# Miniprotein binders against q9zu90: the designs that were tried, part 38

Target 1, 292 residues: q9zu90
Amino acid sequence: MKTELEEEEEEEWRSVHEVLLIVLPYLHSLFELLSMIRVSRSLRDAIRDETALWTKLVIEPPLSSRLTDDILSEFSSKSAGKLKTLILRQCLMVTNKGLRRVVDANPLITKIIVPGCSGLTPEGIMECVESLSKNNHKLETLHINGVNGFTKQHLSALYTYLSSEGTIDLEVCPKCDEVRMIPSCSRESCNQKQRKCRGCWLCIPRCAECAVCLVGSDTESQEAACGNDDVLCLECWLVLPKCRFCNKPYCTNHSSRRHEIAITDAASRPSFECEACYYRAGTNPYEVDYQI
Below, E stands for the ipSAE of ESMFold2; O stands for the ipSAE of OpenDDE; V2 stands for 0.75 times the mean of E and O plus 0.25 times the DockQ between their complexes.

## First folded at step 16 (miniprotein)

Design y6 (at its last fold request DockQ between E and O 0.55; V2 from the best seeds 0.69)
Fold by ESMFold2, look of step 16:
Structure y6 (fold): chain B 292 residues (1-292), chain A 100 residues (1-100)
Amino acid sequence: as target 1 above (292 residues)
Amino acid sequence: TDQEEIKDYMQEAKEQQDEGNYELAVLMFFLALFISREHNDKTMVARIYNRLAKLFSQLGEHEFAIYWYQLALDVATELGDQETIQKVRDELERIESKHE
């Protein structure tokens, strides 16, 4: 015998719960999950009870800048040893010890993706992979670009615990013999004749936006605002926003370097100044020195 | 179409938010967000991030609101959307001046 108020509250929760079940499979990051938990006790309890959510832990900006080893341990413990996928993007405060603690508590991890975690070392990574290789368990994915100091010997040692090429996102560059990330190239002519442009960023000129190679007499390159060596393929150059002074674009990854110009008229086209043009103007009392 | 579905979720989310039904509002914003991500609609993603930031500000969850605004700012900067950048900066300034 429920009261009318209790019946109304139960009906409202049933509607919310139906939508929640649709949303749950698509949750990506810890930040999204924590945000939902803060909305209400009912959402917190429903999410806590759904153990399938805790097999994947994704921490990335902006939360990644505050993630310590202790905080990482706190969140990973919610998986109760069932964590399968660990993704830490730019988590500069995470150390070898913090990663090892998560790995030791979660022996079934199959994916470790730690780009930009500069507090980790090759030795720390090797210890984690060795720990996971016990009991015939094999790590399927190891992305470690941005961890400094990997050598050919490190890669060779890692592959004694792993089964296939492509498990690790670093490899020995066939051009310079250094351990590098080797970008893929979507240029059709390269795909038809295998990867003729196989090499790292230092060895193969590539579009800073899409990574297609710019080698050969049939390719055109355009200067980017990103730096004096960065270039773009014509296709990317055409669609990227350009500096109003030098007409050079930033690639998407460097878009934060734009010095945006406030829109003074609704019909005006938005514009920006690249760092080079901005700082020349900032040191010139007349704003004319670079505009001969 | 998926674009019509995104618009429907966004409209219902705002209606629920205005009525104080924050649970359903946040879920509808997430549905719109996931569809927008699948279509690589960064303009809509930034708008949804901004809406979520306002929702969390209304809940009194100011630290989360700031994080959602930061996400909106990152995408707007990538797009070169100066109007959105300025709006988000104004919102962040309001939060800081009232809750320091």
Scores: ipSAE 0.712, ipTM 0.913, lowest interface PAE 0.8, mean pLDDT 83
Fold by OpenDDE base, look of step 16:
Structure y6 (fold): chain B 292 residues (1-292), chain A 100 residues (1-100)
Amino acid sequence: as target 1 above (292 residues)
Amino acid sequence: TDQEEIKDYMQEAKEQQDEGNYELAVLMFFLALFISREHNDKTMVARIYNRLAKLFSQLGEHEFAIYWYQLALDVATELGDQETIQKVRDELERIESKHE
């Protein structure tokens, strides 16, 4: 006779296991998976037995800063050679050797997404793609934006191994003839293949927030606090938080540059000071002496 | 509604956490997180990250707590949610000060 306590524990365990099975397919990063493993031994054991979870490896901030080639190799080995998707976002310490080691151990990889991995080179990527192209295997997705140094020759060579247009997130910009990412345009009138706004970020002015092209007489653009000639469309400008002093917003990518102002009044809208205003506060000619 | 479902999971997760059922609590927070991400509800995502950070802090998993707080801070900063930013910074300072 199981004690009432053992039955309650078993019922609770059944419930945990059931919910776990629902959650596991939706985990999107290694960080989330590792987090679950740290909660309890039971969750750890359940996750360890789910080999299917290791067919996709996603490493992104905040773990990216700590990912070494050895750690990457350790986690990739858990797939037992069945890794299909490798996503490394901003993994600065990952080298060509580290990536090659993963690829050689997992010949069935179909997706490599390595944006911002500055430790990688075009040559390293090429070697990986060449390795994966053996035995009639084909890489389906290669996102390499943020890997510096790609030339037209590198891109051309990659396309010899990759059968489909759109596999690579880099293109030759039709405006400047440089290898860069060509953003899509969210404007409905621009969704045509031969859109006039087809060009890289340097050639085509775009909203820093939504990437809509700002080409045309009727497109009002607003300056962002981001600097670097970042501009916003009116729609994005309206909804983004604005600097208390200059009324310029940061785009989402530069939001970390906001200097938060301690809200003294609970009713006051969250306000920030932009870096430019913050550093100018000592020399701000707009110190209007509000003589009250 | 999806919003009601998120609220229900959040409430249940909190109740489970208060009862010491951390396994069920974390799973319920993740369910809420997935729905919130699907709907691009960044405000709710930031709140869930903050709740997860607190949960891991209670478990003594300080490193993971810090990471979850960093995620919450990043999203809250993106949104300009000053209240959440300040709360998360205060918690980060508290955790860091205890482990120095």
Scores: ipSAE 0.767, ipTM 0.945, lowest interface PAE 0.6, mean pLDDT 87
ESMFold2 (binder alone), look of step 16: mean pLDDT 81; pTM 0.781
ESMFold2, fold request of step 17: ipSAE 0.689, 0.682, 0.696; ipTM 0.906, 0.905, 0.909
ESMFold2 (binder alone), fold request of step 17: mean pLDDT 81, 81, 81; pTM 0.771, 0.778, 0.779
OpenDDE base, fold request of step 17: ipSAE 0.765, 0.763, 0.764; ipTM 0.943, 0.944, 0.944

Design y7 (at its last look DockQ between E and O 0.06; V2 from the best seeds 0.00; counts 0 for: pae E 6.4 > 1.5, placed apart)
Fold by OpenDDE base, look of step 16:
Structure y7 (fold): chain B 292 residues (1-292), chain A 100 residues (1-100)
Amino acid sequence: as target 1 above (292 residues)
Amino acid sequence: TDQEEINDYMQEANEQQDEGNYELAVSMFSLALFISREHNDKTMVAQIYNRLATLFSQLGEHESAIYSYQLALDVATELGDQETIQDVRDELERIESQHE
C-alpha cells in the first residue's frame, strides 16, 4: 500500500512531468520565467528543487521522436550527477553513445527503463550496466524490452552485475527458449511461478487489454481492431467501446486510432469508426450498408 | 481556490498570447495545466493542450504543436468530447498538409 504521501508525490510528479513534456523546448526559458512569476506553492517548490525534478528523467511519446543523444545529455546534465531514474520509451534516435554519456555522468542511476529504444544494442546496455556496477553500486531496474538482439548470453552476463531476479524485464521463454518479456497473468489461478501460461506473448495468447492468458478450452477470445492478431478476453471485450461498423474494439493502448463519429443525438453513446472501416468507407462509396 | 488559480493563469496566458509574448504564454498555460492535472480536471487539461498546440504552431514549433494536439486528442478521447476530438483532428490534418 503506497502511503497517502507517496500517492500525492506520484500525482505531483505526473503533473510536473506532463508539463515538462509539453514545454520541453522551452524548459530553460520556462524555468527562468517561472522564477519570476508567482507560481503555485507546489509548483514553485517543485521548480526550486530543480535537482529533485531531474533525479527522474522520463521521456516518452510523443517527445521520444525528438530525443537525440545531445538533447538527452542536456537534460541529464540538469541532474548534476544525481539522476536515479532514466526512462526512455521508444527513443529511436538514442544511441549507445548517448546512453553511455548519461550513465557516466550519473553513477547513481538505479533504474534504467528503455523499452522500444531500437537504437540501443545489447552491447551498449552491457557497457552501461558495467559502468554503473562500479564502486559497489547496483542497478535495481533494467527494462530493455524492445532493444533488439538480446541473447541468453547477454542476459547471463547482465545477471553477473545484477543481484536480483526480476531486475530485468526480459527472460528466457520456457516455451520457445528465446529471450522475451514474460508477462504476468492476471488470472488468480495463474499466480504461480510454474504456471502453464508462463511464456512470451508469441507463445501464449493473451488479452491485449488485461494480459490474462487465453489458454484453455473455456477461454473465448475476441478479435480487436488493433490488428497484429490482437485478441481480447470476453470480459474486456464487453466493456470496451466497439466500432460502429465492425463491432471490434480497440484496446486502451490503441484507442487513439478511433475515428470518433459526431454524435448527433446527445443520448447516444460515443461511437467511433475503426481505421479499417474508415478507410474502406472512404475508398469504396459503393460498399453496401451492411444492414445487420 | 485552485479553480480560481487556473482561471487566473488561463487569463494571463491569453493576455500574454495576445501581446505576442508567446514564451510567457506557454509558461502560464503550463502552470494552469499543472494545477488542472493535480485536480484531475481532464476537460481543462484537454483545453490547455489544445491552446498550447496552437501557441506552438504560432511559434513555428510544428512538432511541439503536433505533440500537444495528440495529447489533447488522447484526453478528449478519454472524456468522449467529440467536439474537441474533431477540432484537434482538423488541426492535425491542417498542420500535416502544410508540411507535406
Scores: ipSAE 0.027, ipTM 0.499, lowest interface PAE 3.8, mean pLDDT 82
Fold by ESMFold2, look of step 16:
Structure y7 (fold): chain B 292 residues (1-292), chain A 100 residues (1-100)
Amino acid sequence: as target 1 above (292 residues)
Amino acid sequence: TDQEEINDYMQEANEQQDEGNYELAVSMFSLALFISREHNDKTMVAQIYNRLATLFSQLGEHESAIYSYQLALDVATELGDQETIQDVRDELERIESQHE
């Protein structure tokens, strides 16, 4: 009977679990999961007891621009204390109070990664770390690059609560003695100890894409479209897409600044203009032009 | 209404896909999909499975693309949509040939 096969096919296309399996790797945060369980009772039931789904909250651009303390508190309260990893990238509207509420509700957090969250302060971070250190719990990862005002004293105090070297993404720069992020360098000559390139971005020129150092006369670099004297090592320059006018690429982090050229010929490759070339080729702002 | 929510998620998914944010586009299409499934809107469900399959191909996730096309085919078969059935079968053959 064909009827039974058709019913099996209908049940499979309706199965929440089957669809969840293929999209789950791309739902990498509690925010997206909570949005989905609001939609469907059957989806809510399917993911209710999966502890791994409730242990990680990731909010990044572009969604990070919408995250307030109230929204963050709403999602953290729904985790029922199960969060272990909190990643907030460039969440400019999150304050010390918002972060503290998440930490207080989730004492098992082992990773806090909050780069570019400029609404946070060193004092707010220290309060959160102190709170998490109760009951011999130790935070394993603390990434706070972009939080203003960290001093050597702050780092020393933080390490009394933390497990080991490398837990914090800020260090004292050996070149300028300031608290900075010090990128690693994968250049082979540096791995072979032929050069010393340990230093912050202000002290050591580096490729804007891969962070390898560009010190010494034997390093070859090319100008990036990113501005502010950003440069790229030759390897990265060769593989990144280039502006059709000036042949300069953006690094991956700045790729949103491309002005894409409309594709009317399916046989041609996509192209873009960098901001400098786009506005130079555009209308002179001091002239009155009709732009319909 | 739920239909307005479906439309909003579909629109945002298209914008994210156009910007090259394929993983976020998967999330937004998935939200629209689950709303459509709750309302048993099989026409929309088939459309979204097809969109997800295309997006998985753009991500290089060939197994997920095949699975999504199979789901689209199942729903299109129930609807009797012969054009969609043929389009999906053609795409499945293309993917299988490219991965031998």
Scores: ipSAE 0.018, ipTM 0.544, lowest interface PAE 6.4, mean pLDDT 76
ESMFold2 (binder alone), look of step 16: mean pLDDT 80; pTM 0.745

Design y8 (at its last look DockQ between E and O 0.74; V2 from the best seeds 0.00; counts 0 for: SAP 70.286 > 70)
Fold by OpenDDE base, look of step 16:
Structure y8 (fold): chain B 292 residues (1-292), chain A 100 residues (1-100)
Amino acid sequence: as target 1 above (292 residues)
Amino acid sequence: TDQEEINDYMQEANEQQDEGNYELAVLMFFLALFISREHNDKTMVAQIYNRMATLFSQLGEYEFAIYWYQLALDVATELGDQETIQDVRDELERIESQHE
């Protein structure tokens, strides 16, 4: 006869297990999965047996900075060759050899997304795509924005293995003839296949926040604090927090450059100082000594 | 409403955490997180990341706590949520100082 305590523990565990089964399919990253494994032995044991979880491997910040080829191989091996989706965001230490090892062990991969993986090269990507294209297998998604050095020749070669034009996130820019990502335009009037604003981020001025094109006489643009000639559409400019001194906002991607001003007054809206103003404050000639 | 559901999961997660039921607590936080992400509620996402970090800190999993705090900090910085930014920085400093 189980003790009343053992029955209560079993009932509690059943409830945990039920909720676990609901949560597992919705985990977004390896980090979240590893986090669950670290909570308890019971969760670890329950997750260990779920081989289906390892068919998708997503490594993104903050874990990206610690991902080596060996660690990548270890986690990819848990799929037992059934890996379908590999997402590596900003994994700087991953090399061509590391990626190739994963691909060779998992011939059924249909999605490779490796943005910002600067340790990869076009040649390394080509070798992986060639490997996956064996035995009538086809890669469905290849996102390689942030892998430097892609030429038109590399892109052309990739398309020989890939059946769909939409598979690769890089295109030949119709404006500069360079291989770049061509952003979509959020403007409804620009949602046509032959939009005039079709071009890379260097050729077509866009809002740094919403990527709407700023092409045309009627497009008001505002300068951002981000530098690098980043501009904002009026709509995004209106809603973004602005520097207390220069009234320039950062885009979301550069928001980390905000210097927080400890406002002691509870009634004052949280304000920040932009980096440019912060460094100028020491040299601000407009420090009028208000000698009262 | 989706907001009510998020609040319910957050409340339950907090109660379970206070009772020491960390397994159920973390699962409830994840449920709240999924709904919040679906609705692009970055404020709630940042809060949940912060709560996750606190939970892992209580478990003595300081490495994971730091990672969750970093996620919270990134989102809070994006939002300009100065209160959350300061709270997270204070907690990061505390953890770092204790494990030096």
Scores: ipSAE 0.795, ipTM 0.954, lowest interface PAE 0.5, mean pLDDT 89
Fold by ESMFold2, look of step 16:
Structure y8 (fold): chain B 292 residues (1-292), chain A 100 residues (1-100)
Amino acid sequence: as target 1 above (292 residues)
Amino acid sequence: TDQEEINDYMQEANEQQDEGNYELAVLMFFLALFISREHNDKTMVAQIYNRMATLFSQLGEYEFAIYWYQLALDVATELGDQETIQDVRDELERIESQHE
């Protein structure tokens, strides 16, 4: 015989569980999943047994900065060998050994997406892809931009292990003959073959925000605050927020580098200093503000 | 209808959070978040990230609260939303003072 309190608790959990089943397929990343696990032991236990969630493992900032090989192995083991999609964004502490362990334990992986994982090497990637090719299995997607040192020979070998429709996010640049990421260009003249803009970021000047090429007399470029010779097309430059001292903007990808300036006037527009202006001696507004 | 759904989920999430029903609150925030992402409503996304951070702070899960605040800060920075940026920085400073 259930008490009135026990009936209310069971009804509440059934409602939570029903909503949980609606939410689970839409979770984006491991961070979101771990967040739910930390809410209560009931949610943790309900999620623990839902192995369908663990066919996709997505680790990205902020969690990616703390991901070691051992932690990666711990979370990938929850897939019980069923992992199909592995996405590691900017996981600088993951090594070839850590990736290989995940791949060996999960022979069904069809997507490996590891942008900015600079602890990986072409040889480590090759070993993982070779391991996955066993048992008539074919990798479908390999995104490895940000892993340095890929050669034409690496690309050729990698394609022998992929499915016939498989994709790699690197190719041979027609300008420098090096293995690079080749951005798409949205300019209509480039799509109509009126200009030759197929080439990597090093060979073709491009807007750091929208990637349109900046070649030809009909284009102008503006210096970005991002460094590394980054430039912007005029359209993007006009709409991006600018450093209050040097009038240079960051692209959206580097917007976290802004040193935002505290405002007390509700009518004031937002302002910031870029890193270069912020660290100049005697021009740091935050230091000046504390001097009064 | 989708904007009405976002508003309904946010209202219910806030009410459940106020009542201490954190399980249902977080689930309602996620439902609102998924619809907001589909519509590329970054202003709403930043608001939901901020509410998530507050929820985890109330739970005493300060590391997760900091991560959710950082997500809110990242989106608010992309938008140039100084009000949200300042609110998030104030909360991050408060959490830091509790730990040292």
Scores: ipSAE 0.691, ipTM 0.907, lowest interface PAE 0.8, mean pLDDT 83
ESMFold2 (binder alone), look of step 16: mean pLDDT 81; pTM 0.771

## First folded at step 17 (miniprotein)

Design z1 (at its last look DockQ between E and O 0.58; V2 from the best seeds 0.67)
Fold by ESMFold2, look of step 17:
Structure z1 (fold): chain B 292 residues (1-292), chain A 100 residues (1-100)
Amino acid sequence: as target 1 above (292 residues)
Amino acid sequence: TDQEEIKDYMQEAKEQQDEGDYELAVLMFFLALFISRELGDKTMVARIYNRLAKLFSQLGEHEFAIYWYQLALDVATELGDQETIQKVRDELERIESKHE
């Protein structure tokens, strides 16, 4: 019954409810909320009673891969029409209808952030933004990178529905004149405006890891294992783990492509093979997978 | 320091988990997580994700345990931490074989 609460200099917390009050303001994703709800009835009830939590709905990996239009509608209904921020990252199964349903039920939304939701179209986004413009409501943030097919005309129309300080994460690329995301560059010479590297990923060669530009004869780059002619600046290349055969690294976003070698002996060191080296070494669809 | 706070929260979470007080354990893990995120300590973030995964496995919440392990795996992969990657993969396969 008695616990050893004596520790270092002083005790930080004393009860579940005291600690919960400190935690609640920092919760943000639906996954974190659902995790808490699954622990106990007490946590479920406390989260249900905290109405401010349901003005923001954030769905991202890992849950995003299983999110359908119906499931999205179910969770968004918990906001009871008070939703202000909707963030869906890589929700491939959400369609224009699913998004429209949420928007129509939540006329107070000011932020729609849907990167990588390839089931959405420019027309679907336009309908949602138009629906939100009713009653002089203005959208403040629209992040739609990963939705294909936006034109300059779409972009111009979207800005008529946003507040005067509203932002869209796409713009017209000054190099190819297409509507694209334009990465920022942290390279000091670009920050000091000694170099001009403003342009999309297709127009400006950039490090696949940190997005610094690789233009000019004074920049050095190394080939990545990621394929698609991806390159890395020297600084990122030196730090990233390398394939044991070809010495090429993956960028962080492609690190799941590593074929990791299991550790079963304390004396062994972990390593990986890139897809190209692993597949060349003999794995095919009719063989048993190897852990080398 | 903030790093000492993380250490204290992690220790308290483990003690409460061992006593079966999962409510307080998960809250302490979340406190450690929020501080670790603010510091940018991705190594600690991956460790906390792993601890949360183990907690949900103990609760019998296997699907949530898998999700927390996947988050741990993503961060460990980002860091190139091959030892953590292997441990997490072993736990994921253990859950899948037991569930199947």
Scores: ipSAE 0.629, ipTM 0.877, lowest interface PAE 1.1, mean pLDDT 82
Fold by OpenDDE base, look of step 17:
Structure z1 (fold): chain B 292 residues (1-292), chain A 100 residues (1-100)
Amino acid sequence: as target 1 above (292 residues)
Amino acid sequence: TDQEEIKDYMQEAKEQQDEGDYELAVLMFFLALFISRELGDKTMVARIYNRLAKLFSQLGEHEFAIYWYQLALDVATELGDQETIQKVRDELERIESKHE
């Protein structure tokens, strides 16, 4: 039984504008916002007038591949200098100059998240952080995983401008002494700061799917079809789709490697063939040394 | 329930789309999407992405349609939903072939 309130709420959704105001706070990306703008002139005009929406700029796939410095500048300018959150995921064409332009125009930025932006450099990030640190302003969040070339010196320099150790997503790995992201571990027994599994993804074997550590005698690891020494925890292995022939799953990141089998029988579970089995059609997949 | 709410939004969105009210349709699809994401219902997320792709295709926004189909494809691929994968690929091919 829908409550009278639920029925009244269903009747009240009469105006596109009212529903829009409910939706706007929940938009996750610029792509979703641009999609809304393309639906109608009315929605476009309503969104243009909402300056608060432009205080957070999130660019992620699939738009990331098309984002240039000029396009980034155009969208960031809509904030009228009030941008607080900048999230750029895998924006390969964004340069230090592009990021600096945004930062200089928006001195109130408190959150920069730029994972996978390979066109950025540690020096470019430093210049941005230095710029934002003027006038007693402080950056609260800096996620720079995927920007290559960070050294301990760069991190040390960044911390002179930043107030807390939790601001940066990169740390010095206690296992290899390199600057890398140290993943959390979802295992309950590993929820301590001094966990034995504290280390970067290169030093600590982890499930390719859920990043749980595979350290210890009780951790059964399963091989993935991904190659590259990708391993899965048992829990992830159980739920991931498996190759019809070799029963190895891909992790989600490598799922594109699945060769779909045209299932003629509607009753058969969706099955795929892994690349290794596909290219070795007619050979026993267990007899071939998968030296990938 | 959240699941009932998703279904209601999806149904309303479809009805509005069929009536030619694309503004209300897209908003209702987004509401359904947000709840589905919060629940972690990837299957529903993929379905909504596919519906949004179709909506934008009907609007003649082919570039946006392609992007929404790509999102649907990515999620469906993650789930191993071969039926959805094939349907989305067929739609992508259809759109791409018309605009070449």
Scores: ipSAE 0.777, ipTM 0.947, lowest interface PAE 0.6, mean pLDDT 87
ESMFold2 (binder alone), look of step 17: mean pLDDT 80; pTM 0.756

